# VHH binders against q9y6x5, part 420

Target 1, 379 residues: q9y6x5
Amino acid sequence: LPPKLLLVSFDGFRADYLKNYEFPHLQNFIKEGVLVEHVKNVFITKTFPNHYSIVTGLYEESHGIVANSMYDAVTKKHFSDSNDKDPFWWNEAVPIWVTNQLQENRSSAAAMWPGTDVPIHDTISSYFMNYNSSVSFEERLNNITMWLNNSNPPVTFATLYWEEPDASGHKYGPEDKENMSRVLKKIDDLIGDLVQRLKMLGLWENLNVIITSDHGMTQCSQDRLINLDSCIDHSYYTLIDLSPVAAILPKINRTEVYNKLKNCSPHMNVYLKEDIPNRFYYQHNDRIQPIILVADEGWTIVLNESSQKLGDHGYDNSLPSMHPFLAAHGPAFHKGYKHSTINIVDIYPMMCHILGLKPHPNNGTFGHTKCLLVDQWCI
Key: E = the ipSAE of ESMFold2; O = the ipSAE of OpenDDE; V2 = 0.75 times the mean of E and O plus 0.25 times the DockQ between their complexes.

## First folded at step 19 (VHH)

Design ja25 (framework vhh_7uia_1; at its last look DockQ between E and O 0.84; V2 from the best seeds 0.00; counts 0 for: pae E 2.2 > 2)
Fold by ESMFold2, look of step 19:
Structure ja25 (fold): chain B 379 residues (1-379), chain A 124 residues (1-124)
Amino acid sequence: as target 1 above (379 residues)
Amino acid sequence: QLQLVETGGGLVKPGGSLRLSCVVSGFTFSSYAMAWVRQAPGKELEWVSSISGTGGSTYYEDSVKGRFTISTDNAKNTLYLQMSSLKPEDTAVYYCARVHYVYHSGRWEPFDYWGQGTQVTVSS
């Protein structure tokens, strides 16, 4: 039978939650498969960029989804959480579900993974759910397993997205043990439900399953605010994105805007685009604005001095608090193997290998994931 | 006509054993995963066990693992559930079901054909 892969994301699942909380179902999944303890994600450490990096193997500058909020000066187009369906934003890369379903006798299915309800290169996932956060995990799982079980041509690549623990991480902060314990127990129960459903349907033995996330979460506080209005007049710039990485489009001379911002806070780095550190791979796209402001871990850039978030993400991708994990189970994977780290861009060439797809040019390194796979020489 | 017919239910004392049979007709039996599903009085349906059609792999809900064994005889188009160490909590109507999604009552359901059920009662 053709190889099949289900890619699952639980948004905002910080890697060290695995050590600090109880996950009987996820730990059993890991015990019978593989674990990567830390996945180094891409800068900025936000939801849309990192989900697209997973499925394209590209840094943000190369795939063009450079933030959750973007602006294109030529077309005057805006991108946001509520305005994300224009293919213009997504067309700088080819995600794996497009490549997969163009193969003979294959289709792709999606339950709300970012971008799967967009016709990228005039191609939308063969089966998909329109994004709606009110749809339960059970309904998403039911649809994805229905498509895996009943479709002709067969679904060989499927995605499943869930908003937790990200939503609760923002609300409570990762340090709130009482609330996060309840949230994470519910997530573990959902993982148990996933595995049980696959077993009930007779799919478990021959389906490869990856459970991962896009980023972690760090604690915020009302005592750690950077008030941008205290440093610069609104009339001098257009604000494209705010926190924790602000994207600044100057309305006056760029150097003058930079000079007004450079000493605004000791808890914020201010970069001209050409001075953004090379290790971010975050320079070579017109959607990256001329000036960015990068808050220190746990600091929030605000225009008004109030903030309702107790946790946030988007910070420097070298921070352990920004790193998710990856677990996997299935015929392609070893059993009981633990690996310390990979880069998030490495997931794409590994998935292409599992599915027998030729990867597009990408930034991932297949060699980094060889030890996870039963068909590879690990040395 | 597709038919699934369960037999082998009855009254058994705690610790006892039963074997349920499900005779299948009207489709290629080995092409589908098959399941046992049960419903206690006033409760929701509960998946018990499945056997895959392609790999012969067997799966069990946690509360029955080690006590129940699912199997097939493809030549006879028959699915079995060997039940041992029965407990009062196992009291239910047991259904044989074919794993294939069907659209019913506004949603997709994972079982398209069901047997009539057979009653298993575990009491002293």
Scores: ipSAE 0.580, ipTM 0.872, lowest interface PAE 2.2, mean pLDDT 93
Fold by OpenDDE, look of step 19:
Structure ja25 (fold): chain B 379 residues (1-379), chain A 124 residues (1-124)
Amino acid sequence: as target 1 above (379 residues)
Amino acid sequence: QLQLVETGGGLVKPGGSLRLSCVVSGFTFSSYAMAWVRQAPGKELEWVSSISGTGGSTYYEDSVKGRFTISTDNAKNTLYLQMSSLKPEDTAVYYCARVHYVYHSGRWEPFDYWGQGTQVTVSS
């Protein structure tokens, strides 16, 4: 039987939540599997870019999903969470579910993972749910496990996505112990439900399961705002993305716009596209705008309006507050093993290995995950 | 043509033991995972235990772990649930079920065939 893999994402699950809150179900999952304590995600540390990096092994500049909001100057197209269905945005890479789907006697399934309800390279998952935030985790889980159990050809790769604790992190801020404790308990209960469901169905021992996230969350405040209107007139630029990384499309001379912004705040770095730090791997794509603004951790870029978010993400991917975790269980993984850190792009070659898929060219390093796998030598 | 028939239920004192049996006809265990599910009075159905088709993997709800044992005898086409250290809260109708999704009442259900159930009562 071909190996099977379920990839689960809880959006915005900061890595250190594991240290600061109780997760009896998740800890049990980890105890019987493996844990990577910190996953260095890609810059920008946002939902769409990082979820696509997980399943492609590519940095943003390579897979083309460079932000949650994008603009293409040639086609004049816009991308957003409410407008993400055009294959134009996704076709610069091949996600793992497509690779898997194209194999003989295999199919893919997806429950609301970003990009899974879009035909990419003229291929869409055999089974998928259109994104709907109102659909319960239970229903998503029910469909995913149904497909894993009943499909012909068999589902060998499946994804499951859930919006928490991200939404609550935004609302309450990650430092709100009372509210976040409640939210994270619910998440742990959902993990319990997942495990119980798999056990109920007799899938637990034979199914590889990865539980991870796309990014963390940092505390924001009304006292830490960067008002762009104080630095530059709105008529001089188009805002493609706002905070904490703003994408600026100048309507006047780029240099003039840059000069007006470069000293706007000591808590914001302003980059011309060609001057973006190499470590971000965020330069070589036409969808990256001519100027980007990067706020310091915990600072919010605003226009002449106050932000209502008490938590946010998208900051420098070197910040621990932006890092998610990865836990895994199944026949491919060791039991009771903990690893300190990997890159988020390393997940792709690992998943390909588990599934016996030839990976597309990617930025991941398989060597970084070898110690997690029972069939590999750990150096 | 598929049939599941549970037996072995009864009245037992706390701390006692029972062995439930489920005789299967119309299919082979090796092709399907099997499960025990129970329903207490006024409560929803609760998963108790599952066994993989090959019999190599067994799973239990946390409340019964260490007390219940699920097993199969392929030669007899029979699923078993050995229950020990029974508690009043274990009182329920116990059903044998085949693990296979079926579309029913607007949603997919994980079990397509059930037995008639057997009553287990734990009381002093």
Scores: ipSAE 0.549, ipTM 0.856, lowest interface PAE 0.9, mean pLDDT 95
ESMFold2 (binder alone), look of step 19: mean pLDDT 81; pTM 0.806

Design ja26 (framework vhh_7uia_1; at its last look DockQ between E and O 0.01; V2 from the best seeds 0.00; counts 0 for: pae E 3.2 > 2, placed apart)
Fold by OpenDDE, look of step 19:
Structure ja26 (fold): chain B 379 residues (1-379), chain A 124 residues (1-124)
Amino acid sequence: as target 1 above (379 residues)
Amino acid sequence: QLQLVETGGGLVKPGGSLRLSCVVSGFTFSSYAMAWVRQAPGKELEWVSSISGSGGSTYYEDSVKGRFTISTDNAKNTLYLQMSSLKPEDTAVYYCARVYYKYHSGRWEPFDHWGQGTQVTVSS
């Protein structure tokens, strides 16, 4: 039987939640599998970019999903969470579900993973759900497990996405122990439901399962605001993305706009596109705007509008608060092993290996994950 | 502070048996995989055996398969290595180590904590 893999994402699950809260179900999952304590995600540390990096193994500049909000100056198209269905945005890369789907006697399934409800390279998963935040985890799980169990050709790769604890992190802030404890308890219970469902269906022993996330969450405050209106008039630029990484499209001379912004706040770095630090791998794409603003951790870029978010993400990808975790279980993985850190792009070649797929060119390094796998020799 | 303390080493004749113990303190024993490694005089460190935190999965190097058995007692925070049919080639200092993978400077570091080691000598 061909190997099967289920990739699960809990949006905005900061890595250190595992150390600060109790997760009996997740810990049981980890105990019989592997844990990577910190995953270094891609800059910008947002949902769409990082989820696409997981399934492509590419940095943002390469796969073309460079933010949750994008603008293409040539086509004058806009991308956002409410406008993400145009294949134009996704076709700069080939996600793993497409690769898998194109193989003989294999099919892919998806429950609301970013990009899975879009035909990419004229291919869409045989089974998928259109994104709808109102659909329960249970319903998503039921569909995924049904497809994994009963499909012909068999589903060999599946994705499952859930919006928590990100939404709550935004609402309460990650430092709200009372509310976040409640939310994280629910997440752990969902993991319990997942495991139980797989066991009930007889899938548990043979299915490889990865549980991960796209980014963390940092605490924000009304006391840590950067008001752009204090530095530059709105008429001088178009805002493509706002916080904590603002994408600026100048309406006047770029240098003038830059000069007005460069000293706007000591808690914000202003970069011309060509001066963006190399470590971000965030330069070589036309969808990256001429000027980007990067707020310091916990600072929020605002206009003359009040932000109600108590937590946010999108900051420097070197910050621990931005890092998710990765746990895995199944026949491909060791049992009871812990790993310190990997890059989020490393997940792709690992998944390809597990599924026996030839990976497309990518930025991941298989050597970073091979020790998680039973068929590889490390110790 | 984390502590690993090996015991049970000694002198044994070829074909004999020894049982090594490693008592762990300072961390949740069952949450980590554990390993035995050994170093013979003039040789590099050699991995011998590993066991998952739950004790459900065990791994052995080829040279010790069928002769050595790794096990744990979580209630006692103790790792064991039962050695049988010992050979002169098994002579080494045996260390217990906590398995925690780090990738640093282009190489894997599989262990983050070690014991002081216990000497095993197999000689006629």
Scores: ipSAE 0.548, ipTM 0.813, lowest interface PAE 0.8, mean pLDDT 95
Fold by ESMFold2, look of step 19:
Structure ja26 (fold): chain B 379 residues (1-379), chain A 124 residues (1-124)
Amino acid sequence: as target 1 above (379 residues)
Amino acid sequence: QLQLVETGGGLVKPGGSLRLSCVVSGFTFSSYAMAWVRQAPGKELEWVSSISGSGGSTYYEDSVKGRFTISTDNAKNTLYLQMSSLKPEDTAVYYCARVYYKYHSGRWEPFDHWGQGTQVTVSS
C-alpha cells in the first residue's frame, strides 16, 4: 500500500553514452518515465563519495566519505576498498535506508550499494548482501525482487548496485567504441532483464524505479602522465590517495611541500586546503588532507612512468565527462518528461518525498526535482 | 488445498487462435499476481505473460505482444490467455503459476504453485 522505491546504480555510466550508443531497453524505460540528461555530481567524482551523496543529499565534506582512500588524523584510522566496514567512516550522515528501516511497519533491502553492509548508527537494513563483486546481477536482482515481494514488514526502499560500465570504462576508455558498445549492450540487456522481472512479478506499475549512476569516465593516455617522483621525494609526504585527485599529508613543513609541487606540471592544480575552490564544497572536513593535487581531465598522476588505465574519473565535477544521468519510472513520476540537469544531492530529498520520509538536513533542493513528480506543481 | 487447473490446449493451424483457462482454488485469487509460463520441447521454461492481482496491469514478453492477451475473471477465480496469430514456435506446454517466491533447491524462485500444464501445438 505504501509507496515503494528501487534505486539502481550502474557505476561509471557517463551521461552522453545515451546519445552515442544504442540502448533500446533503457530508451523504452525513459520513454514511459522521466530523464534527467545530466546529473551534476559532487567533487571528488569518485565511487564511494558520490554513492553516499545520492543517499544522504550531502556534499562530501559534510557526509565524511571524501574519497575512496582516506586517513583521519585525529583517530589515526585508514579507509580503503578492503577496509571500509568501520562505522566511524559512515556515521557523519544518516543514509535514507537507515531512516526508512527505522519507520514503523516497513523495512529496507540492499544489494551491494556502497555502505549498505555497514551498521550505520547501529542500524542496517533487514535484508542486505555483504559486498562481493563475483555475485551476478541476476542473483542481486533475484534477492532484491524476492525481498520486495515477500517481506513482512514490507520492504519499501531497496538499492541495487552494479560495477559496470565503470570497470570496463577504466580498462578500455570511453572512446573505445567497439569494446564500450559491447559492454553497454550488456548493460542495456540487464536493464531489460530488470524491467522484465518486475513485469513478471506484477510489480512494474506500482514500484518507483530510479536508474542512475555516480559519475562518468574520461579518456586517459600514456602521453598524459604526471610523475610525482620527478617533483618531490616521497619521503617528504604521506600519500593518502593518488589519482586524479592526490591527497598529500606533508611530513615536513606544509609550505615547503607545496612549493616543491606547485610547478610540477601545467596539467595539475595544487591546492592548500584553505585555497580549494569554494564551488567544490570540499574543504571543511578533517579527512580532507592539507594539500590536494587535481589533475586536468584525462591526465593521470603516477609515482612511476606508466599506467594501465585507459579511462578514469574523479576530476572536477564541472566537467561534462564526469556527469551521469538519471532515469526514473513509476507512479510518482511523469511519463515522457525530459529535464536538463539536477544536482546529485537533489536526489535524496526527492526520494524522501516519494517515500514519505522526513529528510535530515542536507544540501539538496527539492524544488529542482518537482517537475519530475506527478504530485507537484511544476514551474 | 491450493489448485491451479489449465484447460483449452490443443492442435491448431498457424495463424489460428486458442483460449487457455486456469481455474484457481485454495487462496484469495485477487491478492496475487498470476503468470503464464511455457516450455517448448527440449527448451527451458519461458515466461509469457503476467497480470496483477487486481487485473489492472498486464505484461507480455516481447515475442507475444499484440498476439496474446492475459485476463482474469475474479468472480470465477479464472485466469485466461487468449492466443491469436499462432506460430509454430508457440508450440509448448503452457502452465499457469502464482507469483510468490518459494525457496527451492538452494534458490528463491518467483513461482510457488504451478498447474499441470496444457499442450498447445501449432502445425499444418
Scores: ipSAE 0.454, ipTM 0.826, lowest interface PAE 3.2, mean pLDDT 93
ESMFold2 (binder alone), look of step 19: mean pLDDT 83; pTM 0.828

Design ja27 (framework vhh_7uia_1; at its last look DockQ between E and O 0.02; V2 from the best seeds 0.00; counts 0 for: pae O 4.1 > 2, SAP .674 > .668, placed apart)
Fold by ESMFold2, look of step 19:
Structure ja27 (fold): chain B 379 residues (1-379), chain A 124 residues (1-124)
Amino acid sequence: as target 1 above (379 residues)
Amino acid sequence: QLQLVETGGGLVKPGGSLRLSCVVSGFTFSSYAMAWVRQAPGKELEWVSSISGSGGSTYYEDSVKGRFTISTDNAKNTLYLQMSSLKPEDTAVYYCARVWYVYHSGKWEPFDHWGQGTQVTVSS
């Protein structure tokens, strides 16, 4: 029978939390499996884009989810956290759960992974929960394990999403040791609950489990604000997304808007779309606006003088603070192996390999992850 | 008619041993994971141990590892729990249960069938 895979994301789990805090349950998981210490994610380092990159293997310009807030000039459509269900936004790629459940005798299940409650290419996950942040991790886990154990055709690919430590990272900042220690202990307990539940149900031995995240978190401060209203009249542009990567749609000549912004702050890079660095792979999609502003790490772009966030993400994907980790356990994975880094787009072809699926064209490199897998030689 | 029947409980001194049996009928025994679950007086149900339908994979909660052994005899449709080094904290009613989700009282529960339970009492 085909292998089974559970993909778990703890949103905003910065890679170096593993070395700076204690995780007895996650460390036990790692000891019997594999760890990738740093996953280089995609620019911009935001939640919706990076979760879709994991399941498509594509850069944001290629899968079309280029930010958490977007505008399409041709259709005049807007995308946001509260307006994310139009398949139009998601249809530029095929996520792995769609490919999986279209195979003979397979289904897919989802507990709130971004996009799994949307009919992408007229296909929604076979079993899914509508997104609702008030639903406990225990209830999400119970539904996922019920679907993994009972379903016909069998669920061979399942996803599970949790909002922490991202929510607390924004609220307290990653440097708040007292609050982050408490939050991260709760997350480790949830990982312990996950493993115990799988053992209780007899699923643990033959289920491949990946625990990963979409991005990290950096410390912000009221001393590190970039006030756009000090540099440019708000009437000269439409703001599509604000911070830390602002998406600017000029209302007047683009060069005039660029010139007003280019010297606004030494802590912000201003790019015309054609001048966005090639290493970002963030140019070739109509949803990327004519001008983007990229704040330096820990700086916040604001329209007014204050900000309530103490931590943020979305910055340059070369920054270690933006990088998550990946851990995995199961029959496909080695035991006790640590790997330094992979690209987040590499996760998709690895998952396709594990599940015996033909990957769609993508930006991942299978060779980057082959050392994690028992059926591959690492030399 | 699906049935699970536990036997082998009793009174034992600390450090002693017992072997619980659960005879199963009415379904293909080897197609389901099976579990032992216990309930101490005044406490919630507590998972103790599970075994895969083939008998190839066994799992234990931390407090019983090294002291309890779960096993099956598929020819007899019987699940066992060999308990050794028993402690007063092991005093409970022990149930065998089949792993299969069932919808009950507004939620999915992971065990659809339970035995009647057998009392294990560890006391000096």
Scores: ipSAE 0.723, ipTM 0.916, lowest interface PAE 1.3, mean pLDDT 94
Fold by OpenDDE, look of step 19:
Structure ja27 (fold): chain B 379 residues (1-379), chain A 124 residues (1-124)
Amino acid sequence: as target 1 above (379 residues)
Amino acid sequence: QLQLVETGGGLVKPGGSLRLSCVVSGFTFSSYAMAWVRQAPGKELEWVSSISGSGGSTYYEDSVKGRFTISTDNAKNTLYLQMSSLKPEDTAVYYCARVWYVYHSGKWEPFDHWGQGTQVTVSS
């Protein structure tokens, strides 16, 4: 029988939450499996880009989901969380559920993972839920576990997505110990529910499970604002994305716009597209706008409006506050092993290996995850 | 609050057709696989057909393959069973059911919620 893999994402779960809060259920999960303490995610450190990087093994410039908000100048199309269903945006890569779905005697399932309710390369998961934030974790979990148990062809790859602790991180800020403790307790309880459900259904021993996240969260403040209106008139540009990485589409000469922005704040780096640092792997895509602004950690780019967010993400992917974790359990993984760090794009070739899939060309390095796997030599 | 309501049953002659409908409420319809099951007099419950949550996969019992078609209308929260070339052996109460495993009475059951059923009678 082909191996099975469930990929779970808790949005915005910062890696160091594991050190600063209690997670009895998650720690038990880790104890019986493996932990990667820090996962270096892709720049920009936002939800859609990083979730797609996990399942493609590609940087943003390659898979084409370069932000949560995008604009294509040729087609004049816009992408956002409320407008993400056009395959145009997703078809620059092949996500693992499609690869899996196209194999004989296999099917894929998805509970609200970004992109899973869109036909990509004319293929959609045999089982999926349309995204609806009002749907409970329980309902999502019930569907996923049902599909894992009762499908023909069998579901061999499944995804499960949950919006916390990201939403709460935005609302309270990651440094709010009282509120975040409550939120993270709930997350741990959900993990407990997941594990219990799998055990009850007889899936626990034979199912590979990865629990991870797309990004972390940093503390923001009203005292750390960058007001673009103080530097440039709105008539001179179109804002495609705002904070902490602003995507600027000039309406006048690009150089003029750049010159007005380059000294706007000492806490913001301004890049022409061709000057974006190579380490971001965020240059070679037409969907990246001519100018990008990158705020320093904890700084918020605003217009003549006050930000209500006490936490945010999207900052430099080298910042520890932006990093998620990865935990895993199942036949493919060791027990009681901890690893320091991997790149988020490394997850894809690992998952392909576990599932026996030929990976598409990707930016991941399988060697970085070998120590997590029982069938590999750890060098 | 969860409800499944079957309609469309009736008396039909052999070779005839019927279309059953099941309107659902109280849950995210498009998220769940759905099934039709039937129970004939003096017989056990029999699975007839299932459709995946996405609607992309359909499954049929061998005895109804080629004759029955399961489908959904998500906008109407409705499950359908188009029955053609009906036979006397198709006579039963037909139920729509939500598909997911639940532990009940010492065993796992694939369905957790059922409608009231609709009678289908195929007779000369």
Scores: ipSAE 0.033, ipTM 0.304, lowest interface PAE 4.1, mean pLDDT 94
ESMFold2 (binder alone), look of step 19: mean pLDDT 80; pTM 0.798
OpenDDE, second read of step 20: ipSAE 0.000; ipTM 0.286

